# VH-VL binders against p38371, part 25

Target 1, 215 residues: p38371
Amino acid sequence: CNFEQPETNCFVQESPSWAVKYDVVDSPKDANGDECTTTAPLVELMGVYKYVNPETGAAQLALRPATLASRAIADTTTTSADQTSLGSLDTEPKDHGFCHANDFAPAFVNVAASDTAAANTIRYEFTNVRVYSAAVAPGTQFTGELKYTSNGCTSSYVMRAVWPPAPCDTASTEPAENCGVGSGLNPEFAVVCQPTSATGTTGYCVPAGDIPSFK
Below, E stands for the ipSAE of ESMFold2; O stands for the ipSAE of OpenDDE; V2 stands for 0.75 times the mean of E and O plus 0.25 times the DockQ between their complexes.

## First folded at step 9 (VH-VL; framework fv_romlusevimab)

Design v5 (at its last look DockQ between E and O 0.05; V2 from the best seeds 0.00; counts 0 for: pae E 4.0 > 2, placed apart)
Fold by OpenDDE, look of step 9:
Structure v5 (fold): chain C 215 residues (1-215), chain A 123 residues (1-123), chain B 108 residues (1-108)
Amino acid sequence: as target 1 above (215 residues)
Amino acid sequence: QVQLVQSGSELKKPGASVKVSCKASGYTFSRYAMNWVRQAPGQGLEWMGWINTRTGKPTYAQGFTGRFVFSLDTSVSTASLQISSLKAEDTAVYYCARERGYSGTDYYGMDVWGQGTTVTVSS
Amino acid sequence: SYVLTQPPSVSVAPGKTARITCGGNNIGSKDVHWYQQKPGQAPVLVIYDDKARPSGIPERFSGSNSGNTATLTISGVEAGDEADYYCQVWDSSSDQYVFGGGTKLTVL
């Protein structure tokens, strides 16, 4: 049953792909309190969706990290709902044009053991998510906090996201390929190319500063 | 499936010793500290301490030093609680519970529990 | 030693909202965890870090924490919610977990 959802003042660009950067706040530690080395991705794509209850007008925000989605292919123990973090969303922007999203359910997958790796659970826990919904750039940037756990190794991050997702290459001199003119991004956005790996040059354009990130 | 399975009920006399085992499965044993919690009949939960499942280092809460010993058998992903010189007041249900995580300043609670082991100390 | 104080019992009618409080000195600065224990069963984590829900815990369960009081709220209470509820904090000063005395929730 496809029906039109009521409009709210908290606009969110719904898309299967946002570019999300994670900046470490707390270094990884396991549940023994010992140091560990597993971290969240440097950058990843994320599905972002807004749901509005047509009867109550209540809004929800769904976050679906691409890393979880990719790992879920071989996971027969979790559902799509388990792999998506769903939280409440404000219906009206509050302070400085932000709509707050809270009470996110954890998103997780179980990775079965293989010949080379032990069984693993990956968990995303989002908190204090804020979607920038001001008229100047409605629903195309958001920030929040992530607690990432993989195989008992937990770390915390500030996440910063921008839409649309623009692939980039730090080795390219072409502006369109390095978060410049022609990339599809709002020219007023302050963005930088974040490679997907520490040694690579290819990745996605992500916010260069705090949200909202403008030049 | 992540689970903790504890050993069966015990009936002991005062002065005797008991060893309660807690076998973990479905996760990497050495990445999660194991808590021990006591619950006397009709009473609340009481934290006894925990053991580092990587190093084997035990930490005991106040009141649980001396007669209480936490140990590991990592080869079978098992944590154990031994109580020596048993007293009548040691009669309780004992739980092992997996530590959920650590932030650097705070611990995240206990997300997986064993089914509990009843220890009865009676003359 | 750090002490958590809970009311010994709370009664609520089905479909109504139950609120279980946990008092502690400046508890709002701590992360509070909540456990549900049904008769003859092991405790189950229902809220962690003041307000977060583990997977499988209904949205009817929520938590808040400020000042000297943390609260577990259960909306739309069902018969199956009848249980003992315990709050818990990590006390960094004594380096130990502290449990509240527990609250018996009765569904009338």
Scores: ipSAE 0.477, ipTM 0.800, lowest interface PAE 1.1, mean pLDDT 93
Fold by ESMFold2, look of step 9:
Structure v5 (fold): chain C 215 residues (1-215), chain A 123 residues (1-123), chain B 108 residues (1-108)
Amino acid sequence: as target 1 above (215 residues)
Amino acid sequence: QVQLVQSGSELKKPGASVKVSCKASGYTFSRYAMNWVRQAPGQGLEWMGWINTRTGKPTYAQGFTGRFVFSLDTSVSTASLQISSLKAEDTAVYYCARERGYSGTDYYGMDVWGQGTTVTVSS
Amino acid sequence: SYVLTQPPSVSVAPGKTARITCGGNNIGSKDVHWYQQKPGQAPVLVIYDDKARPSGIPERFSGSNSGNTATLTISGVEAGDEADYYCQVWDSSSDQYVFGGGTKLTVL
């Protein structure tokens, strides 16, 4: 019998690194509804991968935040699969230009206590993920929703992501270092430099607006 | 707990105005668009449009661009539908419904509905 | 402008499978949402994005969408499933939501 890989039209640029920006929807609260301070990063890198079942053609999208990947070395209680969020992905794009991904399993890591720090847990729950799939720049931007929990402090975000990741510096006068010409990004992308901290100037170029983010 | 509570039923004369209010609770009001849906007696559902709760910008479906006005009072997490110059054919149940999802692709259906407000227009 | 066509009624014996269709030109390229409405009640979202279930909707509700037909499938039908069912799409060409005319499910 001739065995063939099933065809699918929802292209996703697979990479260990996409740049992902989070914008707060629900500010952090603990289980009692009181304000707490733990938040998702302003921006992080994220592994993004597509899997296709060769027998059925069913597609899946895998998301692995850099925070979970980096903390996995300290985690003694979770498997590698638990640290990657896997969801179903459409096989065909919709006429508004998106491929939807749904039914994501949560991803988490438990960081054991150390001599200098209490135990910490980090949990990502993704919903309503949509990969931009139109012919202009297929599979290089996506948006979705994140519920982020660390040590019982929960907050929610819209996430907006772009490939490739481009490092940037808001203090630089060089366009190539501030998400402009020469940065390596598609020049039609509308992007802005998002520093990794509130007081720093260095970070990554992220979508400037709703996906698809174009000028 | 996420909830939409609408104002009570209204009996009006032709030519009058009515305001239907929809008070939201249990979520960040400004992050989810609010839809309005009409259902005439014994009939199906009809989308009237929505209002962007972040910007206050309404979008009206075809046929709802004249006498129908969507508005917000964000200080009390309330969306409102005003219908002016009421006609007998405006007799219906009016629902507010929260748009599912809060990204730029707000076309994911309506996940939370108000209980409905019956507006009856008769002489 | 975009039109969705549903059968006005469907009858199914208890414990059997109900299939409610929603027809539209190339509906397989659209996001199909399904609502259940019991008499005197507000609609409830039972399926979104063709086949995804909101929290609290049992697995016996499922959806499919391809070509010119979307289908809501209810397995193990119970008397409590008697309701009107509406399909809905977002139509990108007209920038509006469109509802189907509704299907009354009767459980015999």
Scores: ipSAE 0.371, ipTM 0.763, lowest interface PAE 4.0, mean pLDDT 89
ESMFold2 (binder alone), look of step 9: mean pLDDT 94; pTM 0.957

## First folded at step 10 (VH-VL; framework fv_romlusevimab)

Design u2 (at its last look DockQ between E and O 0.64; V2 from the best seeds 0.00; counts 0 for: pae E 4.7 > 2)
Fold by ESMFold2, look of step 10:
Structure u2 (fold): chain C 215 residues (1-215), chain A 123 residues (1-123), chain B 108 residues (1-108)
Amino acid sequence: as target 1 above (215 residues)
Amino acid sequence: QVQLVQSGSELKKPGASVKVSCKASGYTFSRYAMNWVRQAPGQGLEWMGWINTRTGKPTYAQGFTGRFVFSLDTSVSTASLQISSLKAEDTAVYYCARERGYTGKDYYGMDVWGQGTTVTVSS
Amino acid sequence: SYVLTQPPSVSVAPGKTARITCGGNNIGGSDVHWYQQKPGQAPVLVIYDDSARPSGIPERFSGSNSGNTATLTISGVEAGDEADYYCQVWDSSSDQYVFGGGTKLTVL
């Protein structure tokens, strides 16, 4: 490879919104070992940011799930730092164009007790995050693993994410509304419309396969 | 705020019984098993077992299957340890500790601990 | 039954790195948890699932686990790190948690 400044080797598109799909690996269980039903969202928006220490060159990746942010908006006991998972980010890609991010602190929000529910902490724990940074689509897709806990119910997932977020509708015949031409996505990306609910038709365009997801 | 608050320390004679309580707050009690851990003076930590807080089913470690009884009062989010026929070797600090989780791989340890209850059994 | 072996003590100068080992047959196949216990206090979970940190634990605490050895690493050791440290696993063959014997960390 040629001489390059470290700042350009592991580019990440910074945005308050990426579209992230979760696919279950370990079905939900509680801390008694009993099956439970609370799961991560099928798809959500996620804030993604890169920080670099200019004196050392050390880089960090910040992941801020929109679900945590929305739950915290009326709660003064949870800070922005609590809602954001910060991990180390490699300064150079591996042989296959991935920049690894590791050592993430959990992201969480405290939900106060209500008439119908006890107090709860919603927690995201990210591991093995890999950002695709090759020049063809630098820093616009990533994959990783999520361990999600809410109300003592824990499950694990593979996550796959794409930028930009593109709203979609599986029932639409317009390509721009169904992850096609005019959607705002790179036309070489292999994406599919993931509804936000099992029975609905509207959601976001997400990677159709393993990262990097291309046609 | 998630916390476990244990009952006060006890001084007992051999042959008596003691009940150590552990009141949970700040989380959904029925979702987290409650561990009991013993620490004799100058010794390390020893797992005694746990109780499933939804079903009330206890699991006892080897060596704790006799005089030690785990119980619950779910109406006040409280787990209890009863030790009967106390012996001098039961002198220890007893901790309750919340189980972090189980996701089909392994157990994730104990993330919240009570302050400990010292039980002293003197002749 | 499954045994976790820790050195009884480790001494380290302030600002240096402490490494506390936990030995066990195929411990790399288990998730290892680490607890810090200061005198007269309850244990505190400092590492879970081999290498993950609970909220509020400084980044200078890290963990690794492979083969027959798990290691708790504390970089930039401070006087406030003096404590007993215990490793723990779940032993599936006997269906119980097992603690190591504990390691006393002394900061010179």
Scores: ipSAE 0.214, ipTM 0.684, lowest interface PAE 4.7, mean pLDDT 88
Fold by OpenDDE, look of step 10:
Structure u2 (fold): chain C 215 residues (1-215), chain A 123 residues (1-123), chain B 108 residues (1-108)
Amino acid sequence: as target 1 above (215 residues)
Amino acid sequence: QVQLVQSGSELKKPGASVKVSCKASGYTFSRYAMNWVRQAPGQGLEWMGWINTRTGKPTYAQGFTGRFVFSLDTSVSTASLQISSLKAEDTAVYYCARERGYTGKDYYGMDVWGQGTTVTVSS
Amino acid sequence: SYVLTQPPSVSVAPGKTARITCGGNNIGGSDVHWYQQKPGQAPVLVIYDDSARPSGIPERFSGSNSGNTATLTISGVEAGDEADYYCQVWDSSSDQYVFGGGTKLTVL
């Protein structure tokens, strides 16, 4: 349905798993300004949640990267709150169907030192997050910017996300396994299979273009 | 724990030299530039410059060239500030402070500070 | 050179909200960082990138930046918040960090 309703609230599909793609904008640099090699994942899952204050009606958006969640298991120094980026969210779309989310707190985990590696902190900083909440695709795509830091190595990305998280394999000719019919994705979405590694074929379906990504 | 520990207070005469050290621990020293900040008595913070902790390349702020020298001893994760030909005006607390991040576009502030070193220059 | 202007002092009663401003030409286009310095202590980063809080900094501390003014806001001020506060930016024109003159926050 391509009908846009003018008075919709900022619907966000709450889920422990969105598929998120990061496209490099600024290459990794350490705090000396020197080149470094640590980068954000090519693609990862992300928990996305919306909170509404019942008294004030104020809305918040929570982003929880799976990478942080997985490393949090071994981290006794950070809390769930530390590992989740919480920001303010518009109550209604204001810009061509987008709901803006701002003022995100950093999400981070600490990685303890080992015999082979020094102690490390991994930090996600989100800015200019926009959730597409138009009637044609309410709350199932969002975009934003990420500053990713690991062990003092910082890089910047454009973030694009889609729900549901559809696993895919670029080596598969089966449409359902390669972001096509049967994948569970909105058939109007323009998506591509993004492998989790540079050499792998398996990953998740992510937006093929700018958000909103439609065919 | 990430921390910077500076050398103790110094009392010097005009014309003398002083070397303030800043030892880093709890993180990868060579990944974070080290800033130096001066604070004269009763005055505000003044950025002196920073040193690349990997290459040892110093960058000095305007007004802090010549008598001020940044250096490293990477073997012990230590940055140092040397001031030569000391003047009464050099009397201040000197801080080392870790640069949070630098991308050539963004500069992220100073997230870890030493406790400061008081340098007093008097005849 | 780029100049950041802060009020010399701000006074606030306990439990109230303190606002410390940092003025600069088009400062809204820069990332502003804030430092707290208590007497006899080193500065502590309390806000970075306009509004982000380092770990361990209470939520009472918040920051905003737009136009020609950045603001550090401390809600529910406590006696322990009495300190000097400095804003800071990177000036791309001169390629230097610039500090504001500092604001002494007094808790009445």
Scores: ipSAE 0.646, ipTM 0.853, lowest interface PAE 0.7, mean pLDDT 94
ESMFold2 (binder alone), look of step 10: mean pLDDT 93; pTM 0.955

Design u3 (at its last look DockQ between E and O 0.02; V2 from the best seeds 0.00; counts 0 for: pae E 19.0 > 2, placed apart)
Fold by OpenDDE, look of step 10:
Structure u3 (fold): chain C 215 residues (1-215), chain A 123 residues (1-123), chain B 108 residues (1-108)
Amino acid sequence: as target 1 above (215 residues)
Amino acid sequence: QVQLVQSGSELKKPGASVKVSCKASGYTFSRYAMNWVRQAPGQGLEWMGWINTRTGKPTYAQGFTGRFVFSLDTSVSTASLQISSLKAEDTAVYYCARERGYTGKDYYGMDVWGQGTTVTVSS
Amino acid sequence: SYVLTQPPSVSVAPGKTARITCGGNNIGGSDVHWYQQKPGQAPVLVIYDDSYRPSGIPERFSGSNSGNTATLTISGVEAGDEADYYCQVWDSSSDQYVFGGGTKLTVL
């Protein structure tokens, strides 16, 4: 339900796992301007954390894509800080229940060369991140933009995220397994099952519409 | 380690030719366009153009057509700038610089630079 | 052609904040990149896409861009920050990179 409620502070549900969907805006291109094929995941989990400076009250938002986290295990050249995108966060909602987060540092990992693949760098650049922090659904949805680069191939996306992460299967007739009742999601959220692959049926529940995504 | 290493300083007479090389390492050469930037003594940076490192297609900025030729040797991940019919005003430091990226809207700037090659043209 | 205008020089005392401007018609609609060049060295990208820092660039460096002016801000200026700084944009109309004239930052 979409109804007006008093705004609160910029609450963000801190969790190692949000479900994040990426919709392509700009097709992949390399630095020559040529078409390339590497893209961001269709959906992935993301760590989201809020930091507040107790002295100044300044807030920061940290985004840690699961793709980077997984690759970081084998990467000895980057630090946790490198693998996390940290930006500034509003202390209170400013517009329609949204808290804006800006000035994100890129998050990246280096992938060492293997017998079958050359060395690679995967880079996430987030901009215009907005966390929905209205009282009706405080800090459990956010949106923004992503520039994703892998092996020199860059693409742009609109991202939409929801908490909690709910696994789903489009082939399932069970509501709890297909983003329905029992999935753990706010029943007022409009969500849809996004498979992790183009041919698969399993994935995570993601916002069905623009943020905030409500039924 | 991502880096660009350029050839050494050149001293040439007017009318001669020079070829500056730029060897790339630490990344996929063919995925990043190579820019060329000129800097005359005591002057600012001037974009000369770029070369598509996949197709070899050069694009020259206005004022850098004719005597300036971009080329590639992909087998050794090397971009080259050749200047023919050298003039005194060609005296400058020449940089190769890797293009950071492209989205179809804007170019991302130059994130890796060679150390520069000084070309001096004097009688 | 598209022109970027920078002040020829800016002076700042150590520990203070330096601001280097880059003027251009509707530059706020473009992604501005900034380069630092120390004497005898190659340029170094210090800000890209208006406000992002490459790895290894201190947080003291920040960028903004709106309207007709982009600004490189260096807080807590150190002696090592003395250099020439160049702004740059891709001009889609002419399909070429354009550099500003450069600003010499002097640390007093």
Scores: ipSAE 0.175, ipTM 0.686, lowest interface PAE 2.0, mean pLDDT 92
Fold by ESMFold2, look of step 10:
Structure u3 (fold): chain C 215 residues (1-215), chain A 123 residues (1-123), chain B 108 residues (1-108)
Amino acid sequence: as target 1 above (215 residues)
Amino acid sequence: QVQLVQSGSELKKPGASVKVSCKASGYTFSRYAMNWVRQAPGQGLEWMGWINTRTGKPTYAQGFTGRFVFSLDTSVSTASLQISSLKAEDTAVYYCARERGYTGKDYYGMDVWGQGTTVTVSS
Amino acid sequence: SYVLTQPPSVSVAPGKTARITCGGNNIGGSDVHWYQQKPGQAPVLVIYDDSYRPSGIPERFSGSNSGNTATLTISGVEAGDEADYYCQVWDSSSDQYVFGGGTKLTVL
């Protein structure tokens, strides 16, 4: 169903799935400052939700990485709230239509020890999140920073996200399967197909450049 | 403080009409959709639909698309439910409830409720 | 339409933990809201979006949702918690809110 409320606020397209690309800034290092190999995913789906506190009117943005949710299947010690990073959100757009979100609590999941691996906490720390809410593409792209920690290995990234998530295949010549016409994306968006693995061809359409990413 | 105050209980005969009002105070009326919820005696809650308080556009749940009409008087921050051609089965408590969120199409639940209006349809 | 199944009643001793379930096919893919309704009163939202507490709701109320079951958990149950509890989701296939049938919590 469809009802409409004010369009001039910090609109965010709420969805269990946005496509998010991470571009490395600080390569992975362990607690001793030595290089290690564990990284954030190349691309993942992310739940994105907006909440308003009824007592204060303050808005919040919730980010739920799908890889935390998928790895939490075996976790008996964390909840959906722990797997979701909640931060403040502006109530009005700033310069060039951006709504800022800050003060995110970490999102994490505990992975229990197994016969072959020690217990581990996978941790996402988001900072400087900015949602593009201008009328031309309201609340369908955002950018921010990620600090990712897993297996004692920490790295940092710029994240760039787009809604809707559009599956794609870099080997396909069909525009609808390679982030073009028929993909379901706004045709004005500048996007590229990002495979989920370094050697595969299938993945999701992600922003091609800085947010807002337009042709 | 945020409040929803409903009109008083009604005793009606079959075939009559009733109008239940819901006056909002303590918040910006046009920023939150208004839900209507029915509860028959001894039964659970049943969503009837909502009305967009900015545009006045109603959305009705399945089974509530005929005799039930949602309306607004924005000058006094009031939502109303009118039920026509009353039947004995319409005997229930009727609640108005504010939709928590005002951005996007995702659904946040109902954070503020009116006290309820009992409508009794007696032959 | 989509059906949410709740046990009709749950009895818990004071100070113990109550768990109220809400069953639905793939309910873990939906955001679940929980309402408390005391006798003769309007419902009150106690949990939204599976696990978030509105301001003024005690910390002993918590929620979870995965697979086919959402659960409202009330730790340290007090006599004042006696109420009917309803779960709710949005059913995108029929474009409507759906409530569970309700669970009467008795503290004895």
Scores: ipSAE 0.000, ipTM 0.422, lowest interface PAE 19.0, mean pLDDT 85
ESMFold2 (binder alone), look of step 10: mean pLDDT 93; pTM 0.954

Design u4 (at its last look DockQ between E and O 0.04; V2 from the best seeds 0.00; counts 0 for: pae E 16.8 > 2, placed apart)
Fold by ESMFold2, look of step 10:
Structure u4 (fold): chain C 215 residues (1-215), chain A 123 residues (1-123), chain B 108 residues (1-108)
Amino acid sequence: as target 1 above (215 residues)
Amino acid sequence: QVQLVQSGSELKKPGASVKVSCKASGYTFSRYAMNWVRQAPGQGLEWMGWINTRTGKPTYAQGFTGRFVFSLDTSVSTASLQISSLKAEDTAVYYCARQRGYTGKDYYGMDVWGQGTTVTVSS
Amino acid sequence: SYVLTQPPSVSVAPGKTARITCGGNNIGGSDVHWYQQKPGQAPVLVIYDDSARPSGIPERFSGSNSGNTATLTISGVEAGDEADYYCQVWDSSSDQYVFGGGTKLTVL
């Protein structure tokens, strides 16, 4: 048909790795409201999975930040289920091709004390997650909000994510290495290279604007 | 402290021009689109458009595609609205408002507003 | 152009619950944002994305959106809640934000 048809389900590209960028909304504060310094990563990889109950049709979205998995190697009390945030997912699109996911359980990992650091719980709380599911780029970008707590320090962020993950280098003049042609991303996506650290040049291509992020 | 501070109120004659400035502080200017909103005396809010503060690309609402120009000076984190060929019906309070997100298509609303600038056009 | 319809005024006794409606064709398919404007002041975002509260907005402000009606609910209304309230959506058909006409909340 020549007319765009409405989405009748909420497709999500399932993958152990999406690239996710966080932009600060509320700067880090401790339980007393005093400033502290611990923040979420600038960018990380995230596992994204969809589950559907075949008897009821109810859908769930699972988000597993790579940071929790990497920190879990020292954790004696946290399961893989605890490292994964599970929420309800719309069965049909809302809001002009968006599928909302809500009611996420927290994801966390308990990090045992070391010679140089106290025991800590790293905690992710996701809210207002929206997966872009329109037919032109179904289930390959999403946005949401993150409340991040670590070392008694809580901060909040807007998160924006894209699939597939594409490594990049801001210092490279080669387009394939700087989120351009040959990077593996849909060429219609508006993306920018986000370094993993504040001073480095290497990282992942992330949405350049609000979801859906297109040129 | 996130803040938008607008220029002072203006008294103008018909046919003149005016420039309303909006200086941002307390946040990274290029990460949030800037909206302009008009409120005529005794009337409601009217969206005029927005400007992408990263690229400088303006988007104008219907009815605001002629005499109204959005611009930026990113070196001082300032967005500006210029109105040329002023008419009496341009008398209003003009607000700048920060959009949560990189573009004006953000679904999170306008979370920080300037105090407003009253433009009065009379002979 | 897409039109959002709000009642011109709502009156509520102190301590009671105010409900301010925003009508629009299939508004339940949009994200609705609500702004409070006290006399002589700039608007303030009080609800975004239908029901979410920005930091610093009291819990007594809540929102809902389904079908053709979005509703801002203010429980335990105080004199300080007297203001004009505006709903807002993005209209994809005209590529612009649309505000409702505003509702004046009076606390008797």
Scores: ipSAE 0.000, ipTM 0.466, lowest interface PAE 16.8, mean pLDDT 86
Fold by OpenDDE, look of step 10:
Structure u4 (fold): chain C 215 residues (1-215), chain A 123 residues (1-123), chain B 108 residues (1-108)
Amino acid sequence: as target 1 above (215 residues)
Amino acid sequence: QVQLVQSGSELKKPGASVKVSCKASGYTFSRYAMNWVRQAPGQGLEWMGWINTRTGKPTYAQGFTGRFVFSLDTSVSTASLQISSLKAEDTAVYYCARQRGYTGKDYYGMDVWGQGTTVTVSS
Amino acid sequence: SYVLTQPPSVSVAPGKTARITCGGNNIGGSDVHWYQQKPGQAPVLVIYDDSARPSGIPERFSGSNSGNTATLTISGVEAGDEADYYCQVWDSSSDQYVFGGGTKLTVL
């Protein structure tokens, strides 16, 4: 149904796993201004949570990239809060079904030095996050911008995310395994299989176009 | 831990030269440009320029050309500032500061600072 | 050259909110960084990219930037917040960093 209800709240599907795609906008540069090669993942899972203050009604959106979470296991210097980007969230949609989230704190982890590498910090900085919360697809797509930094190498991305996280294989002809019928995704969503690596075939279904991504 | 440690205070006569060192540790030195900032007594912060820690290319701010030389010793992750033909007006605290990095708008910041080196020029 | 203008001094009572402004032509189009410098110490980055806080900086510190004015806000001011505060931008036209003149924050 394409019916939009005028008085909806900013629904966000809370889940430890969204499928998130990053499209490069600015190529990686280090703090010298020189080109570098470290980039964000092609695709990753992300924890997404909504918090509401019961006293004030104020809402917050929390984003927890899986790559940070995985590296956090070995990091004793940062807290769970440090590893999660928390921002303010609109209470109601304001822009064509979008709820805006702003003022995100950076999410980061420290990577300890090794015999072969100096200590490192990986940082996610999110801006202009917008959750699509229209009645046709409430809180199951969002977009925004990411500034990714690793070892002084910073790059910028357009972020597009969809729920649920559907694993896929571009080599598969089975619709359920290639973002089609049976994948668990909204059949109206326009999605494509994004492999996790440049040479691989397995990955996750991600939005095929701008958010909201519909067929 | 990420830190910058600078050399000790200097007392020089006019016309002499001084070399301030800034040793970096806890991070990949060659990934972050090193800035130099001057602060005269009772005055504000003044950007002197920076040096590319990978190529060694220095960039000097207006007013800091000629007598001021940025250099590197990458083997020990150290940046240095040399001031020649010292003048009384060169009396100041000199800071090295790590470039934070590029933003989407190609803006910068300085996220790590040395403790500063006081250079006093007096006859 | 691009110029950033700060008030020379700001005074605030403990527990109150201090606001330090940084004026510049169309500064809202730039990313503003703020540094805290206590007497005899090196500057410390307290806000970057207008409103972002480095790790270890209390939430009491916040930043905003719009139009021709950037503002550093310190809520619940403590005695330990007494320091000089400097705003900074990268001026892409001249390819130089520009610092404000600094503001001395006094906690009464």
Scores: ipSAE 0.753, ipTM 0.906, lowest interface PAE 0.5, mean pLDDT 94
ESMFold2 (binder alone), look of step 10: mean pLDDT 93; pTM 0.950

